# VH-VL binders against Putative bifunctional riboflavin kinase/FMN adenylyltransferase (ribF), part 21

Target 1, 179 residues: Putative bifunctional riboflavin kinase/FMN adenylyltransferase (ribF), of Geobacillus thermodenitrificans (a4it50)
Amino acid sequence: MKVHEANQGLTLPGSVVAIGAFDGVHQGHQAVLRQAVERSRQLGVESVAYTIDPPPRCRFQGSRMLTTLQEKLDRFAVLGLNHAVVAHFDERYAARRVDAFIRELTALNPREVIVGQDFRFGRNREGDVALLRRHFPVRIVQTVCCADGQRISSTRIRELIERGEWEQSTVLLGWPLSS
Key: E = the ipSAE of ESMFold2; O = the ipSAE of ESMFold2 at other seeds; V2 = 0.75 times the mean of E and O plus 0.25 times the DockQ between their complexes.

## First folded at step 12 (VH-VL; framework fv_axatilimab)

Design p2 (from m1 with heavy chain D57E; at its last look DockQ between E and O 0.82; V2 from the best seeds 0.00; counts 0 for: pae O 2.4 > 2)
Fold by ESMFold2 at other seeds, look of step 12:
Structure p2 (fold): chain C 179 residues (1-179), chain A 123 residues (1-123), chain B 107 residues (1-107)
Amino acid sequence: as target 1 above (179 residues)
Amino acid sequence: EVTLKESGPALVKPTQTLTLTCTFSGFSLSTSGVGVGWIRQPPGKALEWLADIYWDEDKYYNPSLKNRLTISKDTSKNQVVLTMTNMDPVDTATYYCAHRPYDFFSGYPFDYWGQGTMVTVSS
Amino acid sequence: DIQMTQSPSSLSASVGDRVTITCLASQGISDYLAWYQQKPGKAPKLLIYDASSLESGVPSRFSGSGSGTDYTLTISSLQPEDFATYYCQQYYSYPLTFGGGTKVEIK
């Protein structure tokens, strides 16, 4: 798997791009990433994971990342991604961040862009993905729930770990816990 | 239409616990991309952020108020509750709740505010 | 904590004047800066987000500029309804912090 900085101008002749913060690469994230790998194989193009470091809100007090950046990238590689593109928060200005993001994705020539149901893009009251769809074909992957019907999320996994609920946290995560 | 309204006591005695409720409509805290915050303003003074809560129950508190604050939500009632312990006359202020949108990159500022509720801590 | 310093603390102006208000952050905030207007007895109203983006429904005489640590709110031609207190606020990192306010009074 090749790793790229978002601002380094990676260009591909075609791709399937999965977008997300992917903190922990938990089972919900894996559904998105596996879809990208499968679709890229079907379309004869390369798969890309587009991610941001640190994940949204993990940079704030009281939040911890489930993985280091390198651990996240290693997990992408295990899942079979061809490329990872990493955007860094400190290199993002609030103004024009949407335009920069669209330019970076456009250079990847996506045949499909794959996101989870919780993905939000741009400032809008409805929280929909409509702006992204104006530029690219977008596939939305259904929210993955555990057996009790609750959503799998990085926030919930962090809470389980802090409470010492190891068995459930490992099931939701789908990887061994970091020591 | 997005609306928020604060409710709670107008008068509180020193050392008592203040409980404020924000009741809102036009959005839900059961879906992603939304947070609600509390901000206060002492008479004639600047705004001070107190706490935020998000749809996924992630929470942030002003460290200047340390462990005096607790924020929670009841999504079924469209409510957010702020509790502040050990009230003092210096805590006399108008208390606001407000809405914040979020996206993949980061949060945005408070775009919808309640009308505010004045809380006086008697001497 | 990121300290936000506004200046001036107050100013007097006439209808039609160009008004500028400055906000200094104690460290770079990458344009994660908002401006609010507050009239007596009312809640703040968002005017500008992301340093320079005008909120929907806000008159075009309001504009924001600046970068890094230095930000400015400009009212190009002051109207009677613009006499109010203005606050800047950073949302780059927690804790969220506001400037001390600038009261714009009629001359």
Scores: ipSAE 0.496, ipTM 0.816, lowest interface PAE 2.4, mean pLDDT 87
Fold by ESMFold2, look of step 12:
Structure p2 (fold): chain C 179 residues (1-179), chain A 123 residues (1-123), chain B 107 residues (1-107)
Amino acid sequence: as target 1 above (179 residues)
Amino acid sequence: EVTLKESGPALVKPTQTLTLTCTFSGFSLSTSGVGVGWIRQPPGKALEWLADIYWDEDKYYNPSLKNRLTISKDTSKNQVVLTMTNMDPVDTATYYCAHRPYDFFSGYPFDYWGQGTMVTVSS
Amino acid sequence: DIQMTQSPSSLSASVGDRVTITCLASQGISDYLAWYQQKPGKAPKLLIYDASSLESGVPSRFSGSGSGTDYTLTISSLQPEDFATYYCQQYYSYPLTFGGGTKVEIK
């Protein structure tokens, strides 16, 4: 798997791009990423995980990350992604974040963009991903729930870890807990 | 249309606990991409951010208020509640709740505000 | 914490004047800056987000500029409804912080 900085301008002749913070690469994230790998093979193009480091809200409290960046990238590689594109928060300007994001995605020539149900882009009231769909073909992956019907999320996994509920957190994560 | 309204006591005595409720409509804190924050403004002075809560129960507090704040939500009532302990006359202010959108990269500023509620702290 | 220093604290101006208000951040905030207008007895109203993006319904005489640590709100031709107090606010990092305000008064 090849790792790129978002600002380096990776260009591909075609791709399937999965977008997310993917903190922990938990089982809900894996559903998105595996679909990107499967669709890329069906379409004869390369798969890309587009992610941000640190995850959007973890930069405020540094102990909130479920994985280091390298651990996250290693998990992408295990899942079979061809590329990872990493956007760094400290290098992203608010005035250009939407336009830069669209330009970076456009350079990848996505045949499909795959996001989870909770993905948000801009301040769009036309629908959860309607703005992104005006630029690219978008597939939405249904929220993954555990056996109890509760959704799997990085926030919930962090809360379980903070309460010391280690066994349940590892079940939701789908990987060994990092150190 | 998005609306927010603050409610709570207009007068609080020093050392007492203030509880404020933000009742909102036009959005839900059970769907992703939204947060509600609390901001206060002492009479004639600048705005001061107090706390944020997001749809996923993630919470952030102004550290200068050193564990005096608790924020929570009740999604069934479309309410956010702020509790502030050990009130002092310097805490006399208008208290606002406000809506904050959030996307993949970061938050946006407060785009919809309540009208504010004045809280006076005195004997 | 990121301190926001806003200047001037007040100014007097006439209808039709060009008004400039500045906001200095104690460190770089990468254009994560908003400008608000507040009239007496009312809540703040968002004017500018992301340093230079005009909020829907805000007149084009308002504009925002700047980068890094230095940001500016400009009113190109002051109108009677623009006499108010203006605040900048960074949302680059928590805690969220506001400038001290600039009161724009009738000269």
Scores: ipSAE 0.546, ipTM 0.833, lowest interface PAE 2.2, mean pLDDT 87
ESMFold2 (binder alone), look of step 12: mean pLDDT 92; pTM 0.947

Design p3 (from m1 with heavy chain D56E; at its last look DockQ between E and O 0.58; V2 from the best seeds 0.00; counts 0 for: pae O 4.2 > 2)
Fold by ESMFold2 at other seeds, look of step 12:
Structure p3 (fold): chain C 179 residues (1-179), chain A 123 residues (1-123), chain B 107 residues (1-107)
Amino acid sequence: as target 1 above (179 residues)
Amino acid sequence: EVTLKESGPALVKPTQTLTLTCTFSGFSLSTSGVGVGWIRQPPGKALEWLADIYWEDDKYYNPSLKNRLTISKDTSKNQVVLTMTNMDPVDTATYYCAHRPYDFFSGYPFDYWGQGTMVTVSS
Amino acid sequence: DIQMTQSPSSLSASVGDRVTITCLASQGISDYLAWYQQKPGKAPKLLIYDASSLESGVPSRFSGSGSGTDYTLTISSLQPEDFATYYCQQYYSYPLTFGGGTKVEIK
């Protein structure tokens, strides 16, 4: 898997791009990423995970990151992604503008953009799914739930870890806990 | 249009627990990328952030008050509730709730505020 | 914790004056800075976000500048309705913190 900084000007002849913060690469994130790998193979193009480091909620000290950046990238590689594009928190001004973000994605020539059901960009709907669909084909992957019907989320996994409920946190995460 | 309104008692006694409710419209906490925060302002003094809650139930507290604060939400009622234990006269302030968006890249500042509710702590 | 030091604490100026208010962060905050206006008895109103971006509906005489630790709010030509207290606030990291405020009085 090749790793790129968002500002490096990566250009591809075609791609499938999954977008998300992917903190922990938990089973809900894996659904999005596996879909990107599957679709890229079907379309004969390369798969890209577009992510941010650190995740925005974690940047506000007091929200524990489930993985380091390297651990997240290693998990992308295990899932079979061809590329990872990493946006840095302190570079958000370049990527925050809708037009700049659309230009960056356009350079990847995405045949599909894949996001989770809860994806948002911008305070209202500046870079939401409807906007993305005006420029690219967008596929939405549904929220993944555990057996009791609760969502799998980074927040729930962090709570389980804080309570010492290791077995259930590992089940929801789908990877061994970080050392 | 986004609106928020605080409700709760105007007067509490020292040592009591304060419960404040923020009722809002124009957005939902079942929507990704939305949070509600609580901020207070003692009379004639600066603003102080208390707590935030996000749609995934992520919660963040001012560490100077962490052991006294609990924030929760009821998405079916469009409400956020703040409780603060062991009230003291120095906690006399106007309490605001406010909307705070988050997105893929970052959080944003408080863009919509309630009108505020004055809480006085005295015997 | 990031401390926000705001100066001056108050000022008095005439209609038409250029007014500047400064905000100093105890560490770099990467432009995650907001400015609010608050009139007596009212909730704060967001003016500027991301250090220099003007919130919708805010008059263009308001502007924000600065970087790193040093930030400035400028009112290019003070109007009578600009009488208020102004607060800066960082949202770079929790806990979120506000400056002490600057009261602007119109002569």
Scores: ipSAE 0.237, ipTM 0.732, lowest interface PAE 4.2, mean pLDDT 85
Fold by ESMFold2, look of step 12:
Formats: structure tokens, sequence, C-alpha cells
Structure p3 (fold): chain C 179 residues (1-179), chain A 123 residues (1-123), chain B 107 residues (1-107)
């Protein structure tokens, strides 16, 4: 798997791009990433995981990320992604974040862009992907829930870890816990 | 159309607990990309941020007021509740709730505000 | 905590004047800066977000500029409805912090 910085101008003749913070690469993230790998093989193009470091919510909380960046990238490689593109928070001026993002994605020539239900792009009060769809074909992957109907999320996994519920956190994560 | 409205007591005695409710419409805290914050303003003074709550139930508090603040939500009622313990006359202020959008990169500032509710702390 | 120092604390101006208000952050905030307008007895109103982006419905005489730690709100030609108090606010990191305010008064 090849790893790229978002601002380095990677270009591809075609791709399927999965976008997300992917902290922990938990089972919900894996649904998005596996679909990107499968669709890329069906379309004869390469798969790309577009991610951000650090994840925005972990930066705000000052809490431990579920993975280091390297652990996250290693998990992408295990899932079979061809490329990872990493955007860094400190490389984004707020006023330029939308234009830079669209430019970076356009260079990848996406046949499809795949996101989870929680993805938001730009300043959209409806909280959907409509702005992204003005530029690219977008496929939305349904939120993965555990048996009690709650979403599998990095926040829930962190809560389980804080309470010492190791077995349940490992089940939701789908990987050994980081240490 | 996004609207927010604060409700709660106008007068609170020192040491009592203040409970404020923000009732909103035009968005849902079960939908990703949104949060509600509380901000106060003492008469004639600057604005001070108190707490935020987001759709994933993430909560953030002003550390200068730690241990005094609790924020919660009831998504079925479109409400956010702020509780502030051990009130003091210096806490006399107008209290606002406000909407804050959030995207993949980061948060945005408060784009919709309630009208505010004045809370006076005195015996 | 990121302290926001706003200057001046007050100013007097005439209709038609060009007005500038400055906001200094105690560390770099990467353009995560907003400007609000507040009239007496009313809630703040968002004018500028992300340092230079104009909020929908805000007149084009308002503009924001700056980078790093130094930011400026400019009113190119002051109108009667612009006499108000203006606040900057950073949202780069928690806790969210506001400037002390600048009261713009009629001369």
Amino acid sequence: as target 1 above (179 residues)
Amino acid sequence: EVTLKESGPALVKPTQTLTLTCTFSGFSLSTSGVGVGWIRQPPGKALEWLADIYWEDDKYYNPSLKNRLTISKDTSKNQVVLTMTNMDPVDTATYYCAHRPYDFFSGYPFDYWGQGTMVTVSS
Amino acid sequence: DIQMTQSPSSLSASVGDRVTITCLASQGISDYLAWYQQKPGKAPKLLIYDASSLESGVPSRFSGSGSGTDYTLTISSLQPEDFATYYCQQYYSYPLTFGGGTKVEIK
C-alpha cells in the first residue's frame, strides 16, 4: 500500500475513494473500506483511503486516539487498500479547507466516493453529503449497529475501554486493542 | 428554519443549582454534524463559553467551571439541558444556547442563537 | 487556553467612515476565527467565519482578514445600523474563547 500526504498532488487515472477519520478502523469503518476495495476491483481501478490525522473529535477531547496514525495505516493495508492519502489538521486553513479537499479528490479521478452516514462536508446545515455530490458520484454506507441497536463508533469503544470492558470493546473494534 | 429558545428561572439564590433548558427546532441532535453550546454574558461584559454537546453525546466544558457544569440532551424532545451548581452573584448573566455546525475537518462557529434568558443570583 | 485580545475596547466613528477592529490570539489559530455583531438587548449575530468568509445575508461592507495570531474586521463604509459591539471568537481549540468586545459608537 502506498501512503501519500494530501498536499503532495497524487493523481490517478481512476479510483474508488473511501473517506473518513477511521479512528480505530472499527467494524463500521471496515464496512466503508471493504466496499471501496470490492468496488475498485469490480471497476478495474485502484482503491484509496482518504483520512485525516489527528481525528477531529480526538483533538477536541484531548483523549487517547484508538490508534496511532501508523496503526491505522497498517490496518488499511491489511484490508487491501492500494493507497492511503493523509490530510493533516495543521495543514488546513479554515477558509481553504473545502477548495483544497475538492482539488485533492478531483486529482484521484474517483469513479465513486464512499462515505459513512455520519460524514459531513463543508458548512451544510442539513448535515448531509449534498455538497460532495455536486462534484463526485457518492455512495453512502449504512451505519453498522451492535445487537442493542446502538451505533458502533469510536466514542462508544473509548467509553468501553475506560470502563475496562475489554472483551466488548475488542468485538466492536474487530482488532486487538492498541497499547 | 433553525430556532433555539432558553428557559429557566429568572432568580436563583446563592449556592442553589441552576437548570436551564434549550428547546430547538429545524435540526436534530440525532443527526451528525450538529452541536449545541451554552454561552453566558454578565451585564455589560464579554461573552463566555460554558459547554458544548454534540450528536454523538460528546460533551465539552469550560475548565474554569469544571465540577459545576453538566450538559445533557433529550433528542426526542429537541432539548439540551445545562445544570450549574453552587451559584454565586458573579454568575449573574444572560445565558444563551446556540447551534454549531461541524464537518469532517473541524467545527464552525455559533451560527444561530437563542434570544437569551437573564438569570440573577441574589438572596 | 487561547486568550483573545481585542482592540480598541471602544471607538467613535461617523456614518461613512472606514472602521477596523483588531483581534490578537495568544497563539496561532489557523483562521478558526469568527466575528459577531451584538446590539443592546439582542443575541450576537455571526458576521464572519473562518477569518474571511462572509455569513449569508451579511452586507458586503463587512470583511475579515488576517492570519496566524492577527485578525481584522473591516467595515468599509459605516452605516447607522452598524453601531454595535463586535466580538471575535476562536474555535481552534477548547475552551472556546471570545475577545473582550469593541463598542462602535456614533461620533
Scores: ipSAE 0.364, ipTM 0.777, lowest interface PAE 3.0, mean pLDDT 85
ESMFold2 (binder alone), look of step 12: mean pLDDT 92; pTM 0.946

Design p4 (from m1 with heavy chain T31Y; at its last look DockQ between E and O 0.68; V2 from the best seeds 0.00; counts 0 for: pae E 3.9 > 2)
Fold by ESMFold2 at other seeds, look of step 12:
Structure p4 (fold): chain C 179 residues (1-179), chain A 123 residues (1-123), chain B 107 residues (1-107)
Amino acid sequence: as target 1 above (179 residues)
Amino acid sequence: EVTLKESGPALVKPTQTLTLTCTFSGFSLSYSGVGVGWIRQPPGKALEWLADIYWDDDKYYNPSLKNRLTISKDTSKNQVVLTMTNMDPVDTATYYCAHRPYDFFSGYPFDYWGQGTMVTVSS
Amino acid sequence: DIQMTQSPSSLSASVGDRVTITCLASQGISDYLAWYQQKPGKAPKLLIYDASSLESGVPSRFSGSGSGTDYTLTISSLQPEDFATYYCQQYYSYPLTFGGGTKVEIK
């Protein structure tokens, strides 16, 4: 898998792009990423994971990342992604603006953009999937829930780890815990 | 139109627990990209952030008040609740709830505020 | 915690004056800075976000500038409705913190 920095001018002749923070690459994230790999094979193009490091909320009040950047990238590689594009938090805010983000994605020539239901882009809800759909074909992957009907999320997994519920956290994560 | 409104007791005795409810409309905490925060302002003094809660139930507290604060939400009622234990006269303030957008990259500042509710702590 | 130091604490000005208000952060905040206006008995109103971006419906006489730790709110030509208290706020990291406020009064 090739790793790229955002805004370094990566251009592809075609792609399927999965977008997300992907902290932990838990089972919900894997649903998005696996669909990107599968769709890229069906369309004869390469798969790309577009991610951010660290996720913005992980900077708040010592919120713990479930993985280091390298662990996250290793998990992308295990899932079969061809490329990872990493945007770094704390770069000039203009790089995170809507039009700059759209330009970056356009250079990848996406045949599809794949996001989870909770994906947010821009300040308003209508700038989420609807804005992406003005520029690209967008596929939404449905929320993955555990047996109790609750959403699989990095927040849920972090809570389980804090309570010492290691078996359940590993099930939701789908990888061994880092330690 | 986004609106928020605070409700709760206007007077609380020292050591009691304060419970404030923020009832909102024009957005939902079941959708991604939204947080609600609580901010207070003692009379004639600056604003102080207390706590945030996001649509995915992620929560953040002012560390100087962390052991006293609990924030929760009820998305079916469009409500966020703040509980603050062991009230003291220095906690006399106007309490606001406010909407905070969030996207893939970062959070934003508080763009919509409630009108505030004055809470006096006195024996 | 990121401390926000706002100056001056108050100022007097006339309609038409150019007014500047300074906000200093105790560490770099990467332009994650907001300016609010507050009138007596009312909630704060967002004016500027991301240090220099004007919130929708805010008059163009308001502008924000600065970077790193040093930020400025400018009112290019003060109007009667601009007499209020102004607050800066960082949202780079928790805890979210506000400046002490600047009261802009009629001369």
Scores: ipSAE 0.295, ipTM 0.746, lowest interface PAE 3.6, mean pLDDT 85
Fold by ESMFold2, look of step 12:
Parts: C-alpha cells; sequence; structure tokens
Structure p4 (fold): chain C 179 residues (1-179), chain A 123 residues (1-123), chain B 107 residues (1-107)
C-alpha cells in the first residue's frame, strides 16, 4: 500500500475512494473499507482510503486515539487498500474550503466515493452527503450494529475500554487493543 | 429553517436544581454532523460556554462547572436538556441553546441561537 | 484552557468610521476563531467563522483577518445598525472560550 499526503498526493486515472476518520478501524469501518476494495476490483481501478490524522475530536476532549496513525495504516494494508491519503488536521483545517476538498478528490478521478452513514461534509443541515453527490457518485454504507442492536462506534469502544470491558471492546473493534 | 427555543423556570431559589429544555426544528440529532450547546450570559457580562452534546451522544462540559452540569438529548422530541445543580445568585443569567455543525474535518462555531431565557436566582 | 483577550473593551465611534477590534488567544488556534455581534436583549449573531470567512447574509463591510494568536474584526464603514457588542470565540479546543466583548457605542 502506498501512503500519500493530502494536496501533495497522487493523481489517478480512476479510483474508488473510501472517506473516514477510521479511528481504530473497527468492524463498522471495515465494512466501508472492504466495499472500497471490492468495488475497485469490479471497476478495474485502484482503491484509496482518504483519512484524517488525528481524528477531529481527539484534540478536543482528551480522548485517546484507538490507534496510532501507523497502526491505522497497517490495518488498511491488511484490508487490501492500494493507497492511503492522509489529511492532517493542523496543516489545512481552518483554510479548507469545499472547493479545495473537491479539487483534491477530483484528482483521484473517483468512479465511486464510499462513506459511512455518519459521514458529514461541510455545514450541511439537509442530508449528510448531498454536496458531495453533486460532484461524484457516492455510496453510503449502512451503520453496523452488534448483537444487542447498538451501533459499533469508536465512542462506544472507548467507553468499554474505560470500564475495563476488554473482551467486548475487542469483539467490536476486530483487532487487538492498542497501547 | 433552523430554530431553537429555550424553556424553563424564570426564577429559582438558591440550592435548587435548574432544568432547561431546548426544543428545536429544522435539524435532527438522529443523524450525524450536528451538535447543540448551551451558553449563558450574566447581565452585562460576557458569554460563557456550558456544555455541548452531539448526535453520537458525545458530551463536553465546562470544567469549572462539570460537577454541576448534566446534558442529555431526546431525539424523538427534538429536545436537549441541561440540568445545573446547587444554583447560586451568581448563576443569574440569560441561558441560550445553539446549533453547531460538525463535519469530517472538525466543528464550526454556533451558527443558530435560541432567543435565550432569563433565569434569576434569588431568595 | 485557551484565554481570549479582546481590546478595546469599549469604544465610541461615528457612523462612517472604520472600526477595528482585536482578539488575542493565549496560544495558537489555527484560525478556529469566530466573531459574533450582539444587540441589547438579543441573542448573539455569527458574523465571521474560521477567522476570515463571512457568514451568509452578513454585510461585506465586516471582515476578519489574522492568524496564530492575533485576530482582528474590521468594520470598514460603520452603520447605525452596527452599534452593538462584539465577541470573539475560539473553537480550536474545549473548553470553548469567548473574549470579554467590545462594546461599540455612538459617539
Amino acid sequence: as target 1 above (179 residues)
Amino acid sequence: EVTLKESGPALVKPTQTLTLTCTFSGFSLSYSGVGVGWIRQPPGKALEWLADIYWDDDKYYNPSLKNRLTISKDTSKNQVVLTMTNMDPVDTATYYCAHRPYDFFSGYPFDYWGQGTMVTVSS
Amino acid sequence: DIQMTQSPSSLSASVGDRVTITCLASQGISDYLAWYQQKPGKAPKLLIYDASSLESGVPSRFSGSGSGTDYTLTISSLQPEDFATYYCQQYYSYPLTFGGGTKVEIK
């Protein structure tokens, strides 16, 4: 797998791009990423994971990341992604505009963009991905739930870890816990 | 059209618990990309942030008031509730709830505010 | 915690004046800075987000500038409806914090 910086990354003749923070690469994230790999093979193009480091709210509440950046990238590689594009929070966040993000994605020539149900772009209060759909074909992956009907999320996994519920946190995560 | 409205008592006695409800429309906390915060303003003084709650039930509290504050949501009613214990006359203020968008990169400031509700704490 | 210091705390100005208000953060906030306008008895109104981006419907006489720790709100030609109190706010990290306010009064 090749790793690139956002805005100085790659140009591709075609791609399938999965977008997300992917903290922990838990089983819900894996559903998104595996679809990107499968769709890229079906379409004869390369798969890309577009992610952000650090995850947005880790700076705000002192929540620790479920993975380091390198651990996250290693998990992408295990899942079979061809490329990872990493956007860095501190480099470009406040200067980032809708047009700049769209331009970066356009260089990847995505045949499909794949996001989870919780993905948001811009200040959209109507729908979750409508602006992105104006530019690209967008596929939404439905929220993954565990056996008790609750959503799998990084927030829930962090709460289980805080309570010392290691076995359940590992089941939801799908990987050994990080340091 | 996004609207928010605060409701609750106009008067409370010292030591009582204040409960404020924010009822909103034009957005939902059932889906991603949105949070609701509470901000207060004592008469003639600056704004002070109290707490935020997001669509995924993440919560953030002002550390100076953390032991006194609880924030919760009822997505079926489009409501956010703030409780504040052990009220004191210095807590007399106008209390606002406000909408805060959030996207893949980070949060934005409060773009829509309720009209505010004045709460007076006195014997 | 990031402290926000506004100056001046108040000023008197005439219609047509250029008004400048400054906001100093105790550490870098990477342009996660908003400006609000508040009139007596009303809720604050967002004017500027991300340090320099004008909120929809806000007149072009308002502009924001600055970076790092130093930020400025400028009103290029003050209008009668601009007499109000102005607040800066950082949203770089929790706790969210506001400046002390700048009251702009009619001279």
Scores: ipSAE 0.237, ipTM 0.722, lowest interface PAE 3.9, mean pLDDT 84
ESMFold2 (binder alone), look of step 12: mean pLDDT 92; pTM 0.947

Design p5 (from k3 with light chain Q27E S52D; at its last look DockQ between E and O 0.66; V2 from the best seeds 0.00; counts 0 for: pae O 2.8 > 2)
Fold by ESMFold2, look of step 12:
Structure p5 (fold): chain C 179 residues (1-179), chain A 123 residues (1-123), chain B 107 residues (1-107)
Amino acid sequence: as target 1 above (179 residues)
Amino acid sequence: EVTLKESGPALVKPTQTLTLTCTFSGFSLSTSGVGVGWIRQPPGKALEWLADIYWDNDRYYNPSLKNRLTISKDTSKNQVVLTMTNMDPVDTATYYCAHRPYDFFSGYPFDYWGQGTMVTVSS
Amino acid sequence: DIQMTQSPSSLSASVGDRVTITCLASEGISDYLAWYQQKPGKAPKLLIYDADSLESGVPSRFSGSGSGTDYTLTISSLQPEDFATYYCQQYYSYPLTFGGGTKVEIK
């Protein structure tokens, strides 16, 4: 797997791009990433995980990441991604973050962009991923729930860890807990 | 159309606990990418941010007030509740709740505000 | 914590004047800067977000500029309805912080 900085400009002749913070690469994230790998093979193009470091809101006081960046990248590689593109929060200016994102994605020539149902892009008042769809073909992967019907999320996993519920947090995560 | 409205007592005695409710429509706090914040403004003074709560229960508090504030939500009622303990006359202010969108990158500023509710702390 | 310093604290201007209000952050905020207008007895109204993006429905005489720590709100031709207090606010990091306000009086 090749790792790129978003601001350095990777260009591909075609791709399938999965977008997300992917903190922990939990089983819900894996559904998105696996679909990107599968779709890239069907379309004869390369798969890309586009991610942000640190994950949104983890840069605020009191938030903790489930994985280091390197652990996240290692998990992408295990899942079979060809590329990872890493955007860094400190390299984004508010007035340019949407334009930079669109420019970076456009350079990848995505045949499909794959996001989870909870993904937000821009100042979306009119639809879930509608702004992103104005620029690219977008596939939405449905929220993954565990057997008890509750959704799998990084926030829920962090809450379980904070309460000391190690076994359930590991089940939802699908990897050993980070040390 | 997004609307928010604050409700609670207009008068509170010193040392009492203030409970304010923000009732909103046009969005849901069960939907990703949405937050509600509380901001106050003492008469004739600047705005002061108090607390935010997001759809996933992440909460953030002004550190100068953090031991006095609790923010919670009731998604089924489209409500956010702010509780502030040990009220003092200096806490006399208009209290606003406001909507804040959030995306993959970061948050946006408060784009929709309630009308505010004036809370006076006096004996 | 990021402190926001507005200047001037107040000003008087005539209809048609160009008005400039400055907001200084104690550290870089990467254009995560909003401007609000507040009229007496009313809630604040968002004018500008992301330093220079005009909120929908806001007249084009309002504009924002600046970068890093130095930001400016400009009203190109002041109107009577622009009598208000203006606040900047950073949303780069918690705690969220507002400037002290600039009261604009119409002569």
Scores: ipSAE 0.452, ipTM 0.804, lowest interface PAE 2.6, mean pLDDT 86
Fold by ESMFold2 at other seeds, look of step 12:
Structure p5 (fold): chain C 179 residues (1-179), chain A 123 residues (1-123), chain B 107 residues (1-107)
Amino acid sequence: as target 1 above (179 residues)
Amino acid sequence: EVTLKESGPALVKPTQTLTLTCTFSGFSLSTSGVGVGWIRQPPGKALEWLADIYWDNDRYYNPSLKNRLTISKDTSKNQVVLTMTNMDPVDTATYYCAHRPYDFFSGYPFDYWGQGTMVTVSS
Amino acid sequence: DIQMTQSPSSLSASVGDRVTITCLASEGISDYLAWYQQKPGKAPKLLIYDADSLESGVPSRFSGSGSGTDYTLTISSLQPEDFATYYCQQYYSYPLTFGGGTKVEIK
């Protein structure tokens, strides 16, 4: 797997791009990432995980990353991704951040962009991915719930860890707990 | 259209607990991408942030208020509730709730505000 | 905690004047800075986000600039409706903090 910084100038002849913070690469994230790998193989193009480091809430009190960046990237590699593109939240784009993001994705020549059901992009409230769909074919992966009906999320996993509920946190995560 | 409205008592006696409700429409706190915060403003003074709650139930509080604050949500009613204990006359202020958008990259500032509710702590 | 120091605390200006308000953060905030306008008896209104991005519906005479710790709100040609108090706010980290405000008096 090749690792790139956002705005490094990566250009591909075609791709399937999964977008997400992917903190922990939990079972819900894996659903998105596995679809990107499967679709890229079906279409004969490269798969890309587009992610952000650190995840946006890591600077908030009471929040902890489930993985280091390297652990996240290693998990992408285990899942079979060809590329990872890493954006850094401290590297702000100008007032046209949405446009810069769209230009970067366009350079990857995505045949599909894959996001989770809860993905938000810009300050757009007309729909989860309506702006992305104006530019690219977008697939939405449905929210994954655990057997008890609760959503799989990084926040839920951190809550379980804080409460000492190790068995359930490991099930939702789908990997051993990291340090 | 995003709207927020604060409700609660206009008058509270010292030492009592204040409970304020923010009722909103045009967005949901059951799906990702949004938070609601509380901000207050004493008469003639600057704004002071109190607490935020996000769609995933993460909560953040102003440490200057010494654990007096609790924020919670009821997503089925489109409500956020702020509780503030041990009220004092210095807590007299207009209390606002406000919407805070959140996307893949970061959080944003408060873009929609309620009209505010004046709470006086006296007698 | 990141302290926001806003200057001046008040100013008087005439319609048509260029007005500049400054905001200093006690540490770098990576352009996570907002400007709000508040008129008497009303809730604050967001003008600028991300230091220099104009909120939808805000007149183009308002602009934001700066980076790191030093940020500026400029009103290029003051209008009668711009009589208000202006606040900066950082949203880089918790606790979220506001500047002390700048009251703009139009004569």
Scores: ipSAE 0.378, ipTM 0.736, lowest interface PAE 2.8, mean pLDDT 85
ESMFold2 (binder alone), look of step 12: mean pLDDT 92; pTM 0.947

